# Ledger of designs, part 18: VHH binders against E3 ubiquitin-protein ligase RKP (RKP)

Target 1, 188 residues: E3 ubiquitin-protein ligase RKP (RKP), of Arabidopsis thaliana (Mouse-ear cress) (q9siz8r82to269)
Amino acid sequence: KLHGDLDVSVSQREGISVVHHGVGPPIVGLEEFSICGDIRIVKPPLVLESLALFSSARANACIWKGKWMYEVALETSGIQQLGWATLACPFTDQKGVGDADDSYAFDGRRVSKWNKEAEPYGQSWVAGDVIGCCIDLNCDEIYFYRNGVSLGAAFTGIRKLGPGFGYYPAISLSQGERCELNFGAYPF
Short names: E, the ipSAE of ESMFold2; O, the ipSAE of OpenDDE; V2, 0.75 times the mean of E and O plus 0.25 times the DockQ between their complexes.

## First folded at step 8 (VHH; framework vhh_ozoralizumab_d1)

Design d4 (at its last look DockQ between E and O 0.77; V2 from the best seeds 0.00; counts 0 for: pae E 16.4 > 2)
Fold by OpenDDE, look of step 8:
Structure d4 (fold): chain B 188 residues (1-188), chain A 120 residues (1-120)
Amino acid sequence: as target 1 above (188 residues)
Amino acid sequence: EVQLVESGGGLVQPGGSLRLSCAASGFTFSSYDMYWVRQAPGKGLEWVSYISYSGSYTKYPDSVKGRFTISRDNAKNTLYLQMNSLRPEDTAVYYCAREPYDSSGWFDYRGQGTLVTVSS
């Protein structure tokens, strides 16, 4: 399961659904069918590398209520877009997370946040950085962290969505970019 | 208007060398990371080299590492790609590309390309 933010008191479990196609308890991971481009799982289950010029994927967890966070450990520090996307956000060879109305991303390579358009945000990242991606649907805000330090509110006034139509953890990776996703396998 | 013009392509034998150039204009060249990308016949685009805006950092995929060298002259607004030990699989149209400044991970600006053919 996705972990809530450091403030456990604000985390809510009622606003999440995990798509599970197998037997047993649902585990948060990449939704394979969401992948656009070419993503290699370098190390199972969640060390990823993009082999295509632009690859995008969603996790199999849909969030429409509460406060949630996942982390991305950067193995490379090129162009990656990390954040949250709805199913309505198209993934194509040109579009990824942050390229739709209800899609939001942080890109530390370009020191920008993305919601259809780029705006300055955050700090540059380097290989080894751990990027926290937080969505707070209680406050309708999205925050990012670099190595545990808050970069401030990236997006405010994000739209509330209904069950099953919420936000998914989502990443877009340029060719050669590598990262490890952590949805709770390791402590934040 | 952003312009990138590649040159230096041609026919070369396996094991040969070639140096590509890219003339940039219409933007502050020294402020942008630059790429070489290539497209082989029937294949998609592949990046083959990266250089930071200052030239202090370069990156290569394994497919060309040790054989290709990217460099730049910011005073001349020119990007270079030295290709050594060329192989038939290096045959492609090579493009100079600027780091995208939009949400897309692909390159918004690239030239018309220059054809490199490696054949015996």
Scores: ipSAE 0.008, ipTM 0.306, lowest interface PAE 8.7, mean pLDDT 88
Fold by ESMFold2, look of step 8:
Structure d4 (fold): chain B 188 residues (1-188), chain A 120 residues (1-120)
Amino acid sequence: as target 1 above (188 residues)
Amino acid sequence: EVQLVESGGGLVQPGGSLRLSCAASGFTFSSYDMYWVRQAPGKGLEWVSYISYSGSYTKYPDSVKGRFTISRDNAKNTLYLQMNSLRPEDTAVYYCAREPYDSSGWFDYRGQGTLVTVSS
């Protein structure tokens, strides 16, 4: 086996691939190379703040089969776009999670779901809320929870992508927004 | 058609005050949440105040809280920023901005801005 260990490592489980650029065992966290704008970990392990007007990032975990979820504890209640994106989804200073065909987001400040276009969805959020972001590739659905209560299916019939070409947890934050990411028991 | 026209900037000494105005036209002003954002010459944008469409809720980053006050007059289609206790670090071009139509999170600012210079 001639797997190069340059600046990446891959840990595989059925339905998830985790890419790790460090020296320790793979864990799910932010993919620093994906950051557009300026997202900082302001309190370990994963309390994030956007220092730019609009910032986006994705995790280092690719989900292509099964049912997976992560949680976002809101420290602020402004504009955030929480959800799922493919590796092909570009982030720019103007486009984040939900602004392209291959990304999907919930935004509780604007009470909308986003997949290139907005539609009404969910409930308004407040600081202290915990938002569950779920992808179910057994049923090709994305749905969200607020404080453990389902907001209903946000997207159905989502494009199923093959192994290694799946969906990543992804977030976009307006300036000064803070949240804490929790990948729970589903990451390695 | 959409216009946002800022005014009220100028040169002021540290500790001084200025009141900025933003005249809005070409859209239903009272339906939009509004922001003031600023940009030091050659730097990126930073928001400094927020006001809900009705004016019932306001928000400020810690860097200006207690010194800046945003307000709006929906009958006059005008947004205001009262800036007190100004510091050299507040030197910037100030823009009024509305909440964007899309999910970019990018503020929709259209005017030339108004320059605030805080210098002895």
Scores: ipSAE 0.000, ipTM 0.175, lowest interface PAE 16.4, mean pLDDT 80
ESMFold2 (binder alone), look of step 8: mean pLDDT 82; pTM 0.829

Design d5 (from b2 with S31D T53Y S54D G55S; at its last look DockQ between E and O 0.05; V2 from the best seeds 0.00; counts 0 for: pae E 19.9 > 2, grease 26.4 > 24.2, placed apart)
Fold by ESMFold2, look of step 8:
Structure d5 (fold): chain B 188 residues (1-188), chain A 121 residues (1-121)
Amino acid sequence: as target 1 above (188 residues)
Amino acid sequence: EVQLVESGGGLVQPGGSLRLSCAASGFTFSDYDMYWVRQAPGKGLEWVSYISYDSSYTKYPDSVKGRFTISRDNAKNTLYLQMNSLRPEDTAVYYCAREPYDSSGWYFDYRGQGTLVTVSS
């Protein structure tokens, strides 16, 4: 129960924590204060474009248990790094999702997975593709899907964290890249 | 040649209002997203408002949200910034800027001398 003088609420369910404004159902979206670089919502609620050379953001949802997936519909097919990051993961004008120990990304332009270093993974993407970004904290794995087809486990043995200290959906976009985020209520 | 000319700055009391203007020429203004940026004395450049080429989308940092309003008139090649409830921390030189077209990089493309806003008393 929240006191009447709070403007922001945290909703928790088993394995997920969501920060939202006021009373009502939790709505997963971008955390605007997390934006590094310059990301414009070109079509509400979540069609995004990067205006800076390299921009990053994370959602307002933290995953610390269970299986969860979000989808990214690509409007462009250039360099994007799509995946998962902790709250502590630094974003800079040169470092985004997958450029540190505590973040993990897939990039279908360079056909690579990123966790500090790049390794070959997945398939090349094209505009119109839907990329599934899945985290499975029962098995400590991160998977990606392209158009509903698994690309295989990208990362295994990922660091497990406690309640409220987990992984956020996170994306990095090179300049001019566009995508649509969909956080829907899918069962994992 | 691309020209961006800012005007409307001055000395105002805290809580006051100012309206800045930016006259654009030398390019097709309606093709460009536009920004207002500012530089406080001895500080770096910071973004304070954004408007898409067709005015369909605007964005503000939390420091000015609810107090500043960006607008544009594409028929007059003019960008505006309405600043209300001004505070001493809004003291800065204000520039209008455009997004670079076809550049391989991104940077604020500003060309004018800016217009000084001083909030003090």
Scores: ipSAE 0.000, ipTM 0.104, lowest interface PAE 19.9, mean pLDDT 80
Fold by OpenDDE, look of step 8:
Order: sequence, then structure tokens, then C-alpha cells
Structure d5 (fold): chain B 188 residues (1-188), chain A 121 residues (1-121)
Amino acid sequence: as target 1 above (188 residues)
Amino acid sequence: EVQLVESGGGLVQPGGSLRLSCAASGFTFSDYDMYWVRQAPGKGLEWVSYISYDSSYTKYPDSVKGRFTISRDNAKNTLYLQMNSLRPEDTAVYYCAREPYDSSGWYFDYRGQGTLVTVSS
């Protein structure tokens, strides 16, 4: 499905690994073991709320090739960092997605992008906004969208990684922040 | 040296009110977003109020929304928390906390020693 300037049909399935813990086809979801902090699943499977000062989590999908996107529907519009992180990105009581070399995030509350440091980027978001998080490993770029409108390239020249060492969808939520993740369960 | 000193805590009955103050020093108070956070016995740290550096924004979690009001007087370098309709579950040590400048807001670089608020019949 097409969303904004992104051709989702160009996604390459060959560059993804989904961690599967159950029976049946692998489903992209939240990797519970990756959670740092306290995340409540308000509505299964992917409506989340942070109960801790901040919480971070990765999805169970590792991407090292191709073009991929997921969406985040904001139920609240506070401080959230949305984007991509490798396993090397530490999740701690002080660090989340965007706080490491190979970690990248957009924060519409602060109108900033994060890669270790903050830089101005994008637009302010409000509750109800749908944020598209796109990684294009063909071009080594990361893009974000607000309600289907591209905010431009946030990061360029991201490092290419190998199988199993790729980028994971990742979010960090301040206390009380709520969002719904969509990894393709619903049309973009 | 950055200092935050909370005061105003005490024992109050359910339904009662209390006003906390935080005296800030050692930094430009008006440049920083400020928080009240609390820690109940056996629980983790929880933020209960946020106020921007210029008081243009305030935020509250649902747990205290409508009952707590954060304010600040930048001229006095003081942060306030008006707590109304207090409940037993509000019992905690309350801290004034500073958000680091140009940070994501994930952590506080300074907080005071706290003031104990006990809500009990």
C-alpha cells in the first residue's frame, strides 16, 4: 500500500527477520524482552502506554535490507521518540531510541530528530496524528511522515548492517504517553 | 551549585489540601522546564506535574489531573504544587526536579531531597 511519498510495495521481504516465539506465521509485534521501563498494553496487541517515567521497546523484526515502514498513531502528543534502533542501542532509565550511533528517532513534541543528539526536524504533532517511520536501506536513509505527508529525509548515510544485526522498529515513551503501533496489520 | 529544596509536606486528611514549594538556586531557573515527581513507599518514581520554563505549558498525569496544579514564580526561583482533594494513594515523598536543557526529557539531572506528604485519616 502507498502512503504519502512512500511506495510500500517496494518493501523487500528478504531483508527482514522476525523473531518468532510461537506457533504459526511470524507476526511483527512488540518484543517484550526488549522493554525497558513499564509499558502497558492498553489494547492488544499494540496500543501502548508508558507507566514509567519513560519506557523503550523494540519490535521483534530486524531489518537489514530493503525499504520498510511502520506507523504510529498518537493517542497523546507528549514526548515520544519514534524510529529505528539496533540491538546495540541501550535502553536504560535514561536512554532510548535515538540515543546511540545506529539509533534514529523523531520527536514531534520537540520538533526534533535524535541520533545521539537532537537536531531540528519535522513538525509538531498532535493527538490523532499518524507518524510514518520509514527506513530505506537501499538509499541508507530514514524518513518520517505526518499523516501521510513526508517530513523529508531525517537521516542519510545510515550504516548498512548485516543479517541479524539490522534495525528494529523502536519507540520510547514518556510517562503517560500512549500510541498504537501498526506494522501492517491495518492499511496505511 | 544547583540546589532544589522542597518544603510544605506534612500530614493531611483525605480530601485535604497541601501546597508544596521548591526553592531553586545555582542556575537560571527561568530557562528550565520543571517537574514535580513523587515516590511512594515501595513504588518507583512517578512524575505528577510538568511546567515549561515560561509557564506556557503544564501537564498532569491522569492520576492527579484536576487535583494538582503546578505553577512557578521565576522571579522568586520557586516552583509550586497545589494539591487538592488529596487521597491516601498520594502519600509519597515529593521532589522538585529539573529537566536538563535541550534534552529529550527522559531524565532529570537534579532533584531535591524531597518533602514527605502523608495522606491519612
Scores: ipSAE 0.026, ipTM 0.377, lowest interface PAE 5.3, mean pLDDT 89
ESMFold2 (binder alone), look of step 8: mean pLDDT 81; pTM 0.817

Design d6 (from b2 with Y50E S54D K59R; at its last look DockQ between E and O 0.02; V2 from the best seeds 0.00; counts 0 for: pae E 19.4 > 2, framework grips, placed apart)
Fold by OpenDDE, look of step 13:
Structure d6 (fold): chain B 188 residues (1-188), chain A 121 residues (1-121)
Amino acid sequence: as target 1 above (188 residues)
Amino acid sequence: EVQLVESGGGLVQPGGSLRLSCAASGFTFSSYDMYWVRQAPGKGLEWVSEISTDGSYTRYPDSVKGRFTISRDNAKNTLYLQMNSLRPEDTAVYYCAREPYDSSGWYFDYRGQGTLVTVSS
């Protein structure tokens, strides 16, 4: 049970839980133990590059109530899958974000959304684009944005989960792909 | 049966060029994104090129960008990799690989037996 070994603290926002492994105020970042593959932080704190064929990771915070958004600035425009996943969603050498029941992703390279299967969604992205990833558990929906413009509801009727068992920001990056994550350090 | 057969590998001097080919059969070649991957001695599998179904999109890692060019001829069911300015670090077995059509997974469901490229003075 991954949850039993984690010190989960409630963030400043109700409905968000931050997993804290150390001392001091909890900071939302990449959960190192969640990494499958090889992710390099090329620029602290959250400019990432995948060095493996593909790599997947979750943030150290989840949402189980309310609304949350994070942004991904694309440095490269290849195959990335950006979105949300629960702890129960396995990351393997074959599976990433969007490859399980409670895993949801947008891929602008393939102009598709992923929830076990691919469906057409959104627009093609280019390097420099900022992708907003929004989850609204009030409406049980997931939305994506490109440069502040909504791409529409990607997923509806997502399952509600209990405290501490919510959805984590999650990314899968193919080899050589680079992006910067913003979990609120900078204004959206 | 799905088959991918690589050819064109060999010994080349640094700065030289090679052109690899991959003959595809047993599936609708034009319906799949195709890849070149390589494995150097003692190293893991490395992606070196990607091409979309219609060839309109290509992608390269920084390690080979500007030197390698992937292309395809869907009428001939053939994938190509033009390799220029070859370096010793390009020494590897090169594989043609297919991305599954209906999978969000990050894997190749088929790849060939590979062709050896050796870059040495």
Scores: ipSAE 0.261, ipTM 0.668, lowest interface PAE 2.1, mean pLDDT 90
Fold by ESMFold2, look of step 8:
Structure d6 (fold): chain B 188 residues (1-188), chain A 121 residues (1-121)
Amino acid sequence: as target 1 above (188 residues)
Amino acid sequence: EVQLVESGGGLVQPGGSLRLSCAASGFTFSSYDMYWVRQAPGKGLEWVSEISTDGSYTRYPDSVKGRFTISRDNAKNTLYLQMNSLRPEDTAVYYCAREPYDSSGWYFDYRGQGTLVTVSS
């Protein structure tokens, strides 16, 4: 429940925080400071391309409670790692989403899920697919969907975290990979 | 579409009174605890009142306790804040808020544009 001071923004205090950057309603998008490598918005609002060999970024939305989903429309079908990461997840030229303790990814090119190690999971993807990335902190699970069809629970027993330390939508792209992020409607 | 629309703000002298209203639509108002929050110029949001679904439980921070009274009319889908003995430090934009709502997808808690209260001579 609301208590104390916070910046004026339209937000759900329990479960999600969005950084307000300017006048008007908060908009979920990429956190520019989080970019490792070279990611460019090649078509507004959120069609992204990696120009470096391996690039990573996270959104400006932090989730610590409830059930949330974002979608990734694939323009290319190579190596991408789509999922959820905390602020503590290091992004380097060698490490991205899924390469740390509280970091979880699906990669449909290698048909694997990633949390420090790869394990078989899901289905191979093709350009034009829409990948749903779901986190359910009521059940402590992460799921992925391909074109609306569940691929099953990818991770269970994920750690619950608090505001500012929760999970962010996060992606990693190999060079030349493109995708479009969709964070859904934004109420006022 | 879920909406919360605040009204009733204005300019008032110290020691005066104002009554704020919040018109709710797009959800079952009587099923939710409701809140007032405020933002003074250059400051963050401050919680100023809470009321239970049937109005039987209310809560206030020390800064407004005894001066502000939250109430609701579930038949009219309306939340109220009676502000008495107003002080210059009560100057702020006032917003009503519903408890955070957990749903699938990207969904934020709803606040309107607020209503400005200015306490000065």
Scores: ipSAE 0.000, ipTM 0.086, lowest interface PAE 20.3, mean pLDDT 80
ESMFold2 (binder alone), look of step 8: mean pLDDT 81; pTM 0.823
OpenDDE, look of step 8: ipSAE 0.239; ipTM 0.649
ESMFold2, look of step 10: ipSAE 0.000; ipTM 0.175
ESMFold2 (binder alone), look of step 10: mean pLDDT 81; pTM 0.813
OpenDDE, look of step 10: ipSAE 0.165; ipTM 0.605
ESMFold2, look of step 13: ipSAE 0.000; ipTM 0.101
ESMFold2 (binder alone), look of step 13: mean pLDDT 81; pTM 0.814

## First folded at step 10 (VHH; framework vhh_ozoralizumab_d1)

Design e1 (from d6 with W106Y; at its last look DockQ between E and O 0.43; V2 from the best seeds 0.00; counts 0 for: pae E 17.1 > 2, grease 25.7 > 24.2)
Fold by ESMFold2, look of step 10:
Structure e1 (fold): chain B 188 residues (1-188), chain A 121 residues (1-121)
Amino acid sequence: as target 1 above (188 residues)
Amino acid sequence: EVQLVESGGGLVQPGGSLRLSCAASGFTFSSYDMYWVRQAPGKGLEWVSEISTDGSYTRYPDSVKGRFTISRDNAKNTLYLQMNSLRPEDTAVYYCAREPYDSSGYYFDYRGQGTLVTVSS
């Protein structure tokens, strides 16, 4: 089997293609060595809480072609930055997803999109919302959904990357924020 | 210029209470969510409480939930923290903070000197 046990379909909203369009394990999870700050899995598999003032992490899979969507179910509604980052994006105690050239985020608390600078985008979020975080490398776009409703394209003309190096799902959480990640292992 | 001035700290016995105040100026206070953070001796900053712009939403970590109450008076540009059932572990310098300026900095914007709370027998 060329794809092994994992394929991507837009009609099914499955999370990744790990053979042709990306790199990563068949079942996507959090890359523990990417964690900056203090993120704990408070309920398996991927209910997360930040225990530090500012924490960031990325998934253990990326794509450099095609489309991918993952979902974030918000348990709290404070400052979170949800989106996509490359391995070149620095995570520090001061910088996370959206704070570098190769990093793109939506923050529904501040109702902004972030790529080095903030710009107005999207809608305010509340606890219980499900945020869809989408990348379309066929059209070079990143866009977000709130509870299944499109918020429109957030970023266009995003930089294409080469095979073996791509965009990872990535999140940043302020202290006490909690969310559940779904990389396509569950229905959207 | 944004200013945040904390007051109300002091020495208390375990089980005691204190009320902290934070006087805000140089920005539209009612447009910002506000926070208390603290730094114990030799430790990093720890978030202690959050309050929304109109006070309708508050949040606390487990370490202080049920003992601390954040409040605000937007007419007086003042943030408060009522601290009850104090423990030695609550000993710290307490700072008030506003919603982060941008994501390239810290998530909390704190500018004051803080107010020292010491809980000791």
Scores: ipSAE 0.000, ipTM 0.164, lowest interface PAE 17.1, mean pLDDT 80
Fold by OpenDDE, look of step 10:
Structure e1 (fold): chain B 188 residues (1-188), chain A 121 residues (1-121)
Amino acid sequence: as target 1 above (188 residues)
Amino acid sequence: EVQLVESGGGLVQPGGSLRLSCAASGFTFSSYDMYWVRQAPGKGLEWVSEISTDGSYTRYPDSVKGRFTISRDNAKNTLYLQMNSLRPEDTAVYYCAREPYDSSGYYFDYRGQGTLVTVSS
């Protein structure tokens, strides 16, 4: 996999909290209770398909410090909003990631970035693309990558919210959209 | 002005076939992915098919996969939906669209007036 200039690793260092509801070591995955809409796990653990018109979900990892990234492999290339959202970002049938103050998303179908409003950003994506979603809380920036190539800073001056109030990997999928999430890499 | 005009709907028996057409105008048809969506009585919109600009890529939900075939003729600015092995649950108003569904304010979903498909014995 191409990760641009980022070294990726799984980390439980300071700046991340993984919510664990079972026994054993905590694993980063989709937070079931965060799901708004209807998401089918096509292939466990993290190949997803939205069955509802608009489905949103957060991972069970809260990030409030450091530099982190996850990847989304697109099985389909329709409308998806990929990025980062705090718990304060409401997920509804009409609102997903990128639709609140501390929520940020890239949508390669519409070649736009979202933070309450849409702005032009990035490149069109196609099926098979791997989208990197990076948050850098050292620089207070969010970056996106397409197949390991940086699309530039999407958002700057994002707020530092402190321990326990940080950003979660978050996705919103239109109906029929499929993607595979990869949370195996969180670089510092 | 973007215009999409669906046609080909009607009454058909279960197991029957129907071919829908959508005439597009007011935009460069060949530059857009196109979709079919449907709305059954009392239900919300449902995506039923997608086709890429050049027709090289198509996608279907499981509900219609293997039964429906989307195609396009860019020279004629026309989108098609071949529906085979129709079922009562396929009864709906069918729309062609430049977007797969109503985004509820996220984006504009240009679609036509729709054509009614009724599958009944």
Scores: ipSAE 0.018, ipTM 0.451, lowest interface PAE 5.0, mean pLDDT 87
ESMFold2 (binder alone), look of step 10: mean pLDDT 82; pTM 0.825

Design e2 (from d6 with S103Y S104Q; at its last look DockQ between E and O 0.01; V2 from the best seeds 0.00; counts 0 for: pae E 17.4 > 2, grease 26.7 > 24.2, placed apart)
Fold by ESMFold2, look of step 10:
Structure e2 (fold): chain B 188 residues (1-188), chain A 121 residues (1-121)
Amino acid sequence: as target 1 above (188 residues)
Amino acid sequence: EVQLVESGGGLVQPGGSLRLSCAASGFTFSSYDMYWVRQAPGKGLEWVSEISTDGSYTRYPDSVKGRFTISRDNAKNTLYLQMNSLRPEDTAVYYCAREPYDYQGWYFDYRGQGTLVTVSS
């Protein structure tokens, strides 16, 4: 099984690094030291609410090869930007996932994909929907699912990155938005 | 202290070849997967190649596959990159890197000053 140290050989799952600062084995969750804004865990382990106008966070998992997916169960259906970002992607009170060239997001309230700029993509979402956020570095694509149904490739020809400087699961939430992150349902 | 020292860069015409070397010290080289990464002027880092601890597994992005070959000599603590059929788009500073151990570990995984490769007509 993969963890935050890749010196253990697991050839079919190589391409992920998980870093955890607590006691015990690494598990995939939010990287709390890099949260921008104000995110509260409303219900453990990963039901989140944004308390600031715009909040952003990354998981502690770095992806640089293979095909990986995480899920977001929406409790609210407002403005959220769900996707993937590098470690260097700047998060501010105005910039979240998809608002720079090194991050990519889907927003089902505005029915748009975001990489620096918005383009039409996907379907409107509602509370209770499960959004799959997938990165395929074998084909250099990012795509999303809504309730198990593909919304098509959102981004193609994305830049391949290497170990330690890959893509992280990343989310941005407008104030009062709630969602549940699930990192263990698929390829992890 | 972990050190990685790159060498072998230079100026070459399109279609030419260069061989890069990386001398490693301060850690058990044979216990780490090793990588080459590059940074073109004004751009972010791009992964270029990966090699497993014993050299039995190598991986390349499509942009260099078939042109670049990574290798290692664990007895000499040295990593290599053979670059053939070079293109102007390969112009960059090349760094060798080991597996990161830290979520903020960009500095740990490429600690050298790099070696400049310039491909121009």
Scores: ipSAE 0.000, ipTM 0.126, lowest interface PAE 17.4, mean pLDDT 79
Fold by OpenDDE, look of step 10:
Structure e2 (fold): chain B 188 residues (1-188), chain A 121 residues (1-121)
Amino acid sequence: as target 1 above (188 residues)
Amino acid sequence: EVQLVESGGGLVQPGGSLRLSCAASGFTFSSYDMYWVRQAPGKGLEWVSEISTDGSYTRYPDSVKGRFTISRDNAKNTLYLQMNSLRPEDTAVYYCAREPYDYQGWYFDYRGQGTLVTVSS
């Protein structure tokens, strides 16, 4: 989606921009207009539950340079696709994170990584696990962590993109799945 | 060796003020974004302030916004946190933390031993 109508704040950090609608310092959170499906905020601001069969959303932070991490604490351990997606990645009732060229996801339920197609990757996750999602645009790689332990490089040779065209934290949740996103509320 | 040493904690009444300091050594302090984080009893770590390398950018969560002010003196390799209008819920061990140079986000590779702040009547 286009952000022409949004108040865009560029971080003083290079390679990051946060889009927000209010006044004041930008806060990384879910971009509500990116939501496809039905996501319930169980606990504000970032404990989420998917009520639809398949729900997807992006954060309001765009990364085009450097290294960025966020964490997902799993309240349930079903099918979730966690990772990174550009704005060009379409979210539909059938398409989510990992279903486009510049979209990448880890799914610990199916022990797979997704970039249009599924490949074996990582470990199975259980409720209570904290999944780290890391993008390193210095090395053009994406890494995932389970409870602080690296699962290795999931994707290499990802494209570098320009300002406003970068990667957004993004999640896709199957119905009933719950997770808490951490974009800075808690250190890790 | 990278070291971060917090000081300035103590007991204060609600509405009171404290100023925390963090002495940094063993690295080029001015090259790193710095943070204050805290851990209340029985709770997880919470970030409470962020400051860029040159101090031109700062950020706060809503929980402390308007009350806390982060600053730094790069010449002295020191990070500060001015805490005003303190509340009982601000009771926690406060840590200064370093963000790796190449990272954006909330990853910290070092933090100090912490200083205890207790807000109580």
Scores: ipSAE 0.012, ipTM 0.307, lowest interface PAE 9.1, mean pLDDT 89
ESMFold2 (binder alone), look of step 10: mean pLDDT 82; pTM 0.835

